# VH-VL binders against q3z8e7: the designs that were tried, part 12

Target 1, 156 residues: q3z8e7
Amino acid sequence: MVEKIPMTASGYKKLEDELSTLKVKRIDVIEEMRLAAMDKDMRENAPYHAAKEQRGQIEGRIKEIEHELKYADVSEYTDTNTSKVNMGSTVKLRDPKNGECCTYTLVSPKEIEPLKGKISASSPIGKAVFNRNKGEQIEIEVPSGTLQYIIEDISF

## First folded at step 8 (VH-VL; framework fv_denrakibart)

Design s01
Fold by ESMFold2-Fast, scan of step 8:
Structure s01 (fold): chain C 156 residues (1-156), chain A 119 residues (1-119), chain B 113 residues (1-113)
Amino acid sequence: as target 1 above (156 residues)
Amino acid sequence: EVQLVQSGAEVKKPGESLKISCKGSGYSFTSYWIGWVRQMPGKGLEWMGIIYPGDSDTRYSPSFQGQVTISADKSISTAYLQWSSLKASDTAMYYCARQRYSDRLFDYWGQGTLVTVSS
Amino acid sequence: DIVMTQSPDSLAVSLGERATINCKSSQSVLYSSNNKNYLAWYQQKPGQPPKLLIYWASTRESGVPDRFSGSGSGTDFTLTISSLQAEDVAVYYCQQYYDTPYTFGQGTKVEIK
């Protein structure tokens, strides 16, 4: 019942590092806005509006990262050579009936591109494969029924 | 070195207000939940609630909801536990503790603040 | 709420002997999705805050001596001290972190005989 966002210890560290970088960049962009405002009419000031837009993007990303860190459910693995599906893993699934393969990569919410196989851990496919081992058979519940796949390969 | 330092012991009368503190150092204060745990004299541990200092999101145990207020001031890396009107039954040792992200357990604890409420 | 019950309430053991503490949860703390037991053990010495000893029912916290071990699954858990030392005199608490509110057992006091 409490929201949890699965991620690796490495993923958590990357988010912390990105957050630190963004906070420094935010200071720089605020200063850029201040300097731009000194030189021109605000309505016609392209550098000011560009910096303001950039600040909006930075603030949005900071908010996203803070939310992810707040609800993080970190899977700590001492052995990084595990064959288990984790955040950042690329998983090759095979339909046992047809022999057809499809590839998915588990990514953070901002990186989701379903048409390119980038999906969230909270998607139906993501939930079914997360923390599973190579060779396991999984079931995915979708509105049209139950899909069955075998985890053929896991890469990072 | 991760450290949580709590304010000193308090002696109060029923009906008085009180605010005790827990100052974190040696880590990113805004990135970890801080929890409060009560231990009544001669009794076990009771989880009261947690706060995420980065956005002040606060979650309470049902038995403490409405009885206390948990807050934080991220500018000075300090969390607070507050009573508007103390009762004799609030007499206890109060601990703050940092909740780690890997399993949501409390890995670093403050030394405790003893609160005595008597008439 | 998940109720945690420990036994015994107190235990007297001679130095060098084995101490065994039991903990029972009112419902399973085994999470089927990751096959982990959300059960921890803490040690509290007089005048000190609790110290985390064991998590995931059987994983020893860094720096904790190997004479401490945890076992069990589902609803029944055990903390074992294989050879009691003088510094092990303390109250031991089990805790579930499967669901909120987080709850602790009533504690088991370990003393030297």
Scores: ipSAE 0.000, ipTM 0.500, lowest interface PAE 14.8, mean pLDDT 84

Design s02
Fold by ESMFold2-Fast, scan of step 8:
Structure s02 (fold): chain C 156 residues (1-156), chain A 119 residues (1-119), chain B 113 residues (1-113)
Amino acid sequence: as target 1 above (156 residues)
Amino acid sequence: EVQLVQSGAEVKKPGESLKISCKGSGYSFTSYWIGWVRQMPGKGLEWMGIIYPGDSDTRYSPSFQGQVTISADKSISTAYLQWSSLKASDTAMYYCARQRYSNRLFDYWGQGTLVTVSS
Amino acid sequence: DIVMTQSPDSLAVSLGERATINCKSSQSVLYSSNNKNYLAWYQQKPGQPPKLLIYWASTRESGVPDRFSGSGSGTDFTLTISSLQAEDVAVYYCQQYYDTPYTFGQGTKVEIK
């Protein structure tokens, strides 16, 4: 598989907006450099050197954002019309033997927080619930044995 | 609104060169990959390749590597598909399509350019 | 290359009836790191370019009617039209975007009987 940079649709949009803002800023800074270069001793032209440094920072950030957008993998999808577990879904699992309940949300790799129930789809629990329906019984294989749960609820 | 507008139909003879175009509007042209898809008469869809207009990075399907050239001119928001020497087997409908997120899904398509190559 | 095979080649269904199209990939298009299937469905009506219907095997594209649904995982996928409408007469293509070259199935023609 080729390089993929995981992100949300919101994250992608923020990068597009930042890129647009930086491209406008770049025009302004280039003009600042041009004006500062006029009728000045270049060795001691502080405004010119400040603008040149700022341009370098802007170009670096533009290159970084363009790289991220070029290889973006928008991995979270939400289909509110489906009854199945999808990325972004929050699932409530119940152990039929002891009645114990746990809630998990399937998130992109950059948003994983196991202690807050945010897990990847590639985790043992994530694999077991993905694309399953409410009411299904699932089996999760872990190093210590096999766990059984019922999908009690699916929400977004 | 996002729109991809392709050049008009072409009728050519074997051995002739050809360059067809796909002009994007309503979005940041340099931020999305553009792909080319061939559909031969009565047949299915074949992915030919893609280009990222921002840096002209181009990737081809092995079946089309060396047979066509994909390019783009970001100053006029236009992508191109070019043949140096057409063959009768190049007769097909050619679609350009914008790829969402890192050269993947084809979310917006051009209307197609019909290319007919015959003696 | 990943080869995509659809069945049937053509399907005649009465208005209001369910239409089911199958798609098989020669290797798994399920990515273990995010547990997602890199599988899309397109609709092509006569004289028109293809239109994206479904991606990630089961996610419906914005504006696509809820009678269209996708299912499956790994190598076996299904597109279901729960209640065929006249405007659904088209050729449907599955596509894998797991690896390059991106490949399409040969298409399934859906007609009214």
Scores: ipSAE 0.178, ipTM 0.590, lowest interface PAE 3.6, mean pLDDT 85

Design s03
Fold by ESMFold2-Fast, scan of step 8:
Structure s03 (fold): chain C 156 residues (1-156), chain A 119 residues (1-119), chain B 113 residues (1-113)
Amino acid sequence: as target 1 above (156 residues)
Amino acid sequence: EVQLVQSGAEVKKPGESLKISCKGSGYSFTSYWIGWVRQMPGKGLEWMGIIYPGDSDTRYSPSFQGQVTISADKSISTAYLQWSSLKASDTAMYYCARQRYSSRLFDYWGQGTLVTVSS
Amino acid sequence: DIVMTQSPDSLAVSLGERATINCKSSQSVLYSSNNKNYLAWYQQKPGQPPKLLIYWASTRESGVPDRFSGSGSGTDFTLTISSLQAEDVAVYYCQQYYDTPYTFGQGTKVEIK
């Protein structure tokens, strides 16, 4: 396949559930547009224009989810080898300057929650740790400078 | 519980049209790609193409593009493989198979439809 | 696209003996983003459709006996049957699912010696 979008099985399920919810919401918004259009000149119809914008957002999100599900590449993480960082791995990074440790879990783009330590493999940190071994020192190039970490532990 | 059931064997003359079917059950038909694979008598497996029934997106192997048409009717959970004009070289067993969402490999296969084209 | 080549074309093995089948891809089927090899092995017995045995080069499909194992990475892959049983007589195919068109090896026929 020309495109492969990595995600967890739970991430896939979340997208399926979101898609189902959006399809129901789309039906409601289309009906609201129809009703609003019947009683007003559309150039002056604020409810119509609001519903139209909402429909545009819903249609865009539906297309995005359908594309992601179509090209989804779901990895089963139960048997992840802990010797190397992979999708679904939880990585403990230590800053050698101050000894601070930070924990990150590599997830699909749609599962990202930075405050919960869930980052994408395509992020600067994700790219730097992917396929690395415990004990390796990594340097992450960001616009503001270079960040240094040691991979202290790898778990699932 | 997942099952793919294909239509019965066909005996045809060169130049005739044909449409064979593959009906899925036991899973969400519109959420999985369905592929078609040809096996000529005594030969190996050839991937012909694949369709995503949810939006009818089809992808063909270059060697089969223009030779066959793949389609699906999601209202009856059925995929189709169609020829406008059969050739003797189309004599083969044709399999449909479901592509697993996690790995894009074929996890469930139909029993096959034998197509014989002779004069 | 990607050409899959198996060796040997046929293999005669005694019951209980090890059977080894090789598969080579014309280009790497390792996807760097997830570090997975998009390589599967199928078993086809006479008169039956193919059955998935192994995926991700080395992951055994549910219900497949542990005597079947897959190994390799990148372009060179191996299917091993550690102790051949009578029911293992079949043609075995490797398949790449890295890129379209999906392609299969030519098949290796395994029979009892």
Scores: ipSAE 0.000, ipTM 0.503, lowest interface PAE 12.7, mean pLDDT 83

Design s04
Fold by ESMFold2-Fast, scan of step 8:
Structure s04 (fold): chain C 156 residues (1-156), chain A 119 residues (1-119), chain B 113 residues (1-113)
Amino acid sequence: as target 1 above (156 residues)
Amino acid sequence: EVQLVQSGAEVKKPGESLKISCKGSGYSFTSYWIGWVRQMPGKGLEWMGIIYPGDSDTRYSPSFQGQVTISADKSISTAYLQWSSLKASDTAMYYCARQRYSHRLFDYWGQGTLVTVSS
Amino acid sequence: DIVMTQSPDSLAVSLGERATINCKSSQSVLYSSNNKNYLAWYQQKPGQPPKLLIYWASTRESGVPDRFSGSGSGTDFTLTISSLQAEDVAVYYCQQYYDTPYTFGQGTKVEIK
């Protein structure tokens, strides 16, 4: 089996854009190193060492992104404006009892960031909303019991 | 508009060398694999190999490893397929194709390069 | 290598009739981590390069008429043309992109009766 790194089409595009930005920044940092190196005594050259560290971080991130793009396995959506919750959808949920709203985006495993509301379709929330329509009531199982929410909005 | 434009038809004799090209435009050339597919007259499709132009990582079908060389020049967005010594059995249509989503499927195809090898 | 086998080798159907082409893989092309089938269908008309029709076994490529549909999972796949049009005369190929080397079926020629 060839290595596969799952991600959405949006995630792939975001990595391409980040890679382009980092390659431009790399040129600037290399120039910064060159200018700093003109000051003699490299061991005592704080600007040079700072730029060298920054270049190391940029090169490391570039390698990560190139690896991810090379082995990307992209999940696709039916439509960006689908009426049903799908991969890449951003869902706004409302608790009918207290009016609290929360937003979640369904993403592939590689793009999961729970603190930013990016969750997998296989999570408890993801399973409850997947393939549901705007206006439907859903039940989410959590350790303390079952929560009910209304799907208030679906966007891409 | 994404396009792959291949070099023109070739007529060669056995033992001659040949290098055909596939130029990509309308997309980031270094971010997509390019594959080569052979179709012998009246026959089906045979995948020959792929190259990732960004780092020149090249992978061959076992049937074609050592028989051809795949390369790319990212400065001019062009991939190549090369033979050091052609044989009559190399007579075929050769297609290049872009792979969508790294290692996945061939979404854009070149028009093909017909290679005829006869004595 | 994953071997792809199509049936039949050729199929003759009347205009407006349903055409069904089968494709079998020697091992599963279903990837458990994302539950996707790494199976595509291509159409090749005389004098033209192949054209992508279907990917992920059942997803229609943009611009492809809805009379084309794909189905199946694991090792057994089907391409269906619900109402054959004159422009659909072509050779159809299945392809697995689960693992390298990427392999194609031998092709099914669709003709008008």
Scores: ipSAE 0.008, ipTM 0.529, lowest interface PAE 10.0, mean pLDDT 83

Design s05
Fold by ESMFold2-Fast, scan of step 8:
Structure s05 (fold): chain C 156 residues (1-156), chain A 119 residues (1-119), chain B 113 residues (1-113)
Amino acid sequence: as target 1 above (156 residues)
Amino acid sequence: EVQLVQSGAEVKKPGESLKISCKGSGYSFTSYWIGWVRQMPGKGLEWMGIIYPGDSDTRYSPSFQGQVTISADKSISTAYLQWSSLKASDTAMYYCARQRYSYRLFDYWGQGTLVTVSS
Amino acid sequence: DIVMTQSPDSLAVSLGERATINCKSSQSVLYSSNNKNYLAWYQQKPGQPPKLLIYWASTRESGVPDRFSGSGSGTDFTLTISSLQAEDVAVYYCQQYYDTPYTFGQGTKVEIK
């Protein structure tokens, strides 16, 4: 069984828009492929092979998005509960050894911007903080070793 | 009418970054691929790559893969060509052009952006 | 990569006379199933961007004067200007769109004799 895929309403809308765009692109590529595919010997048909490859990529992405939309668990636009880290939450982490702070916002896959602190719930940091409470200590495995942080604040 | 309007001429030093733009109007910007073509001084045309603005799907010529970044912002109907570190050999006229459907022939062209890179 | 080679590099033609530009591809750009040649011609005037003239080797783009015509198939293509006008002074480029990367010829400069 597939568990619901958490995402923001904005993330859901971006996936819908991408799907609509891909369906339009698919029509054009299918038509190009149909025109190219009238050859009895396909081996030397570079336009056909190029269109077939493009169609394969488009169909694969359409299936991915349809799966994500089908199993989407969309967060509320208004969320008054800030006691636990959820999708859309901004989390302030503090390293207890050196006192350094970092802020991260959990976003849907289409909204990921690491340089702006927007990370996936499936990232090492995202997994460690998701559904955790303010004041909890978390451990994050990274190539350089294990990092320890305290969840100092949770905001929406 | 279909128009592609590019940003103005740039004069840069080697090692500097640069981002030039191409704004489309008069058609559905998200429904057509946009390509970038380089023309070095006194030389012919070189296809660099294309982007589909509707989903930012980007494809590069092997000669330009890793040398430049092509991107687009569909909310303002604008495509971009970017260098992280310019070289003197990047001195050229850069054109954006709209691709006719899935075919890589270019039916409408921007006016060009002259990029000069010199010490 | 498909290499496109034009000849001549430069051509001087008197007003009203025929101009002929050749383009050859290193491999066929004819798709046998639809009998289409994935070959386009562009015109570039000094200080201006290229303008599409011909596609599918012989189909004239809308708005292009009928004195411009394209011919040829497979690897050998010709752009013909039946009666050269002053405004036709330009560099002309062929382009293949049969396979990636899409490639252009080196250009043929057309001047008035």
Scores: ipSAE 0.000, ipTM 0.478, lowest interface PAE 16.9, mean pLDDT 84

Design s06
Fold by ESMFold2-Fast, scan of step 8:
Structure s06 (fold): chain C 156 residues (1-156), chain A 119 residues (1-119), chain B 113 residues (1-113)
Amino acid sequence: as target 1 above (156 residues)
Amino acid sequence: EVQLVQSGAEVKKPGESLKISCKGSGYSFTSYWIGWVRQMPGKGLEWMGIIYPGDSDTRYSPSFQGQVTISADKSISTAYLQWSSLKASDTAMYYCARQRYYGRLFDYWGQGTLVTVSS
Amino acid sequence: DIVMTQSPDSLAVSLGERATINCKSSQSVLYSSNNKNYLAWYQQKPGQPPKLLIYWASTRESGVPDRFSGSGSGTDFTLTISSLQAEDVAVYYCQQYYDTPYTFGQGTKVEIK
């Protein structure tokens, strides 16, 4: 299977730019090492040892970037927390009948505080909104009947 | 301009070896995967495998694993598809294509190499 | 392997009329990490290599005329040519790039009535 590393076009470009910068720095550091090594006592040559360590860091980062570029899967990387309702999302719901809005945040079971709008994904509201998009009309089944809302905003 | 240029048509007998080429130009050859696709006469497209020329990492379709060898020589920006022993059933048009990082799609294709295997 | 099935095998459409080609995958090609459908459409004219038309199921490749559009999600996809032109006579292939081996549909031949 060929690995896929999702990223945005801007992310890919930043990696290309960083790689180009590191390759230039590598040339400079190699030359710095060469010049420093012309001194007779390598053990006491702090500039040489500093350049050698910097060379190692540069080579390691270059390999990391080359790996990411090799498996890059460039798209408009979708942040599920902002495009669709997910755990941690804060959802603003509008009642189309009266225009009233209410806000809820989907949280883990230990963080549930209904009075502060923090609800579980397994609650009636949580189930109705989970994985839905901004602008969708949803129906929520509650003991008193069925409620209708429009998802007006999704944030994290 | 990005271009993939393939070697010319081949006429071979069963049992013969063959190596066809795909030369890339106009882009960083070592930064893009190159795939090979077979199209038998009057039939559809079959993906054979891909290679990353920067490190020669090669992946094959299960249907072609062991049937062909994909390789690349980055010093001359050329990818290869090779058979050790051709069969009549290898008669087909063979395309190379560059796989881009934006969408992992085949965006540039070679003109194709027609391979005819008959006695 | 993900099997791609197209329908119809061939269709004849009058110039200026709409052509619709369907493509079905044996399993979903929607990638949850980026919410993209890994589905592409290619056009192949006689004597030529395939040309990329559509990717991510509905994104038109640069330079491809507006009359070509893609739709669908998951396992069912459609390529539409809203007003067929003479130069659109070709075989059209869908391809999934969700998983290896990459697989193509068997192709749909579009010809003029």
Scores: ipSAE 0.359, ipTM 0.754, lowest interface PAE 3.0, mean pLDDT 87

Design s07
Fold by ESMFold2-Fast, scan of step 8:
Structure s07 (fold): chain C 156 residues (1-156), chain A 119 residues (1-119), chain B 113 residues (1-113)
Amino acid sequence: as target 1 above (156 residues)
Amino acid sequence: EVQLVQSGAEVKKPGESLKISCKGSGYSFTSYWIGWVRQMPGKGLEWMGIIYPGDSDTRYSPSFQGQVTISADKSISTAYLQWSSLKASDTAMYYCARQRYHGRLFDYWGQGTLVTVSS
Amino acid sequence: DIVMTQSPDSLAVSLGERATINCKSSQSVLYSSNNKNYLAWYQQKPGQPPKLLIYWASTRESGVPDRFSGSGSGTDFTLTISSLQAEDVAVYYCQQYYDTPYTFGQGTKVEIK
């Protein structure tokens, strides 16, 4: 295998579920195209062209998911100590100067959603908190300088 | 439940062709990679290559590229390892094995096919 | 290619005693994106195919007795059998699955003393 596509068991299942949903949608869109094509003037058949475009998007996503599942590298999160930050941990960070808190969950690359606080262990924040204990002060190295936070809580 | 059943032992002469098989059952055959591992008499394990039966994508160890062909027939859930011209140095036990957790682990192994090549 | 080297080549241990096998990879098999070591251990008894014992360096395969444990990270790994049983007489192999070609150590033969 030429590629490593790391993901959690839940991430893998989400892709399987999405693939199943897309295959059902593909059937529906093909039927929509068939019905729209009953109009003989195809150059001005907006429903047909819309369905054809949607089919292209569905087929592209199906191909992408099938590739990811073929090279999927499924690993489970394992905690040796719940007081330490590990993969799957949710970490609450506090800025000692401002008192501002922020929450991040360490996830595999395929589950990253920064706007939902899901980050990789290799991100600046993830690297700084990984394997750290509650109450430790950490320094996050970013291009603009060094930020300081305290690990206020760790949960799974 | 999950089983990999390999074809029987073979006794061949140098220069002869050979195709051995590995039949999977009890799981979705097209959803898992199948690998081949060689073990020469009294020696360790050598990975030869793998195939993804869903699309017949194959990858070989550099040591075996061009020496063997790996293929699969998904209609009968069977993977194959074949030689166009056997050498005495091909004498070995050949194992097929399935990968698990959609990663690179070989979790279920066939019983092995002993191939003996002698004049 | 990643070269796997085991030590010792052969090990004689009394029943009930601890057996320790080492495995060294020529390159790190730790993948930073998922923080996993792509390292497995197999047991092979005479006349049988190999059996998966440990994967991700320390995760025990279902059905494998708890006397078997794996440890290590990066390039240095250990398989430990805490209390050797008669049925544990076998050759043990480490395997990296970090990159192709997948490579095995040369094997460590475990015998009763």
Scores: ipSAE 0.295, ipTM 0.677, lowest interface PAE 3.0, mean pLDDT 85

Design s08
Fold by ESMFold2-Fast, scan of step 8:
Structure s08 (fold): chain C 156 residues (1-156), chain A 119 residues (1-119), chain B 113 residues (1-113)
Amino acid sequence: as target 1 above (156 residues)
Amino acid sequence: EVQLVQSGAEVKKPGESLKISCKGSGYSFTSYWIGWVRQMPGKGLEWMGIIYPGDSDTRYSPSFQGQVTISADKSISTAYLQWSSLKASDTAMYYCARQRYDSRLFDYWGQGTLVTVSS
Amino acid sequence: DIVMTQSPDSLAVSLGERATINCKSSQSVLYSSNNKNYLAWYQQKPGQPPKLLIYWASTRESGVPDRFSGSGSGTDFTLTISSLQAEDVAVYYCQQYYDTPYTFGQGTKVEIK
């Protein structure tokens, strides 16, 4: 009933580890702000403002991670014989009209690297292939129209 | 020893302003969220909001947004709960509590401040 | 908002007997990814602030006697006091910390019969 954010168990753990690290770093930055605020320099207190900016960045990232962890949908690959696209799957797609092949790996939000073919399950391609079987034809909506691909291979 | 010490009981009239306090000691005050919880006479607990004293980031329960102001003065390790204009319905015990940052639990509580608003 | 409902509103239990308090959430507070229930129990004795007893539905806070135990998952939770002592006379509250605003049950008053 609520939108879930698909991710691997390893992706979930990386987010937990990042969150823990950021919370420790937050404590350090707040102490840096406190010490810098004691400086009575006539000029603008640059160390204080730098620490304050870093504090804002840390809080923003903590909020993002807490949201991702709260709505996470963890897929664990424990069965080596799964035939469906899942988190961590690498899928080879072929355009039946022009023969183009491209490969994508479904990864957690923290691991997204489009140029390396690492995409989220919530991307247009990810949504179209998730939970699909080898040999199925899928449709992807793009601004220029609808693209058709065949799932040629699924690996993990 | 971690302690949260709250200001004393208040007796006020409707329309008056009020600011109550919660002083933390025995820990890094700027590194932990402080929450406020209301308990009306004979009733249960209501979460009002939280503040992070290090940067004054404040988050309110929707029911209390605009009704009260939560603030903190890190130089004296004190958090505040403030009303611009009290109502009789604000009569309650108000607790401050420290929130663990690794969970959203309140692990240390102040002794409470009783606020009585009557004509 | 997640609504927390406790039952009963009050109960009287003889010293040494078992006390059982139930708590129901209007939606699941079980986070499937980490398999944890975001549910806590607090004890409030007359004239005192609440005290954290149980978190993650079943984990006892440091210093809490082992006669207190929590159980349940998803939407239905139970706090059990295996052998009621005189000092256990209090109001007990469940709380969800799964989503904001954090919400508490209405409380269950435990008295000695």
Scores: ipSAE 0.000, ipTM 0.457, lowest interface PAE 18.2, mean pLDDT 82

Design s09
Fold by ESMFold2-Fast, scan of step 8:
Structure s09 (fold): chain C 156 residues (1-156), chain A 119 residues (1-119), chain B 113 residues (1-113)
Amino acid sequence: as target 1 above (156 residues)
Amino acid sequence: EVQLVQSGAEVKKPGESLKISCKGSGYSFTSYWIGWVRQMPGKGLEWMGIIYPGDSDTRYSPSFQGQVTISADKSISTAYLQWSSLKASDTAMYYCARQTYKGRLFDYWGQGTLVTVSS
Amino acid sequence: DIVMTQSPDSLAVSLGERATINCKSSQSVLYSSNNKNYLAWYQQKPGQPPKLLIYWASTRESGVPDRFSGSGSGTDFTLTISSLQAEDVAVYYCQQYYDTPYTFGQGTKVEIK
């Protein structure tokens, strides 16, 4: 089955607005690339490479947003008292081997800040904890192997 | 935060194949060139080639053309450097680095992958 | 190929003193149409990858301290560290990006006396 990407209604609208803006920018950048490619010879075609990089950034972001919108599962943050991990929940995970605790907050795509513990429900950690209960043991697949954690606390 | 994370050290015998990786994060992977640089033990830096992951446009140093293959998998934001048949002279530290439009400068570097080839 | 030659191979400088590294290219890396020198400088500390310091011969990369400066044009280039600090102990490389293959100098090792 196709995975669902949880998000808020406001998060969904922000993605729609961003997509619309990026599609307009894409038209402009494609034209900039065409004009730069017609320029006379220079050792480094910096304008062309800059436009090519910008086009790549725009195309990548458009593809990402279209995927997110296609599989969006729009919901509202719960008010504060839930037994399960949901959008807006702050989750405290404990490594059973070393006792170390890590805290993550599930946020809308526009609010993601991994270094501050704000992650997407579609991230590896987010997928593993979403709709789970306090006290459950979860497994997270990462490039280095499988990590195992216990959900120690759920708060909003 | 922009990061390039490379695969771990390798110990190989001559004639074996090898594929090492460079995973980008914290930026649009398909929007920047990735270069590969070799540093033999106690020696300086040698540019091997570059790839633009967005369209797989790849360019090699003549010294490395046909000796290695550079590729990328944009679905997992990872660039690769591959040998079909290793030689003892391939023993070196291999770095990946991100390049910008300001020239083919290297602004962010991976930590390096040490490859040791001995019989 | 464009050959890059650095001098000296190694340099011992006291803390707080000026360090000067030279780099010569076998042919000009100045592009007359845009008047830019396609020359960069990198710093590499033991056990670490190189770090970009200077591009276009004299433009400092963001975050690089102002004690690092680049100068020169055409075939002769200089990297200057106006007041050497302990953290500046490293090998420094010049690189041309005027033409492929991109080539590096052999490196200059900067040590404290």
Scores: ipSAE 0.000, ipTM 0.465, lowest interface PAE 13.9, mean pLDDT 83

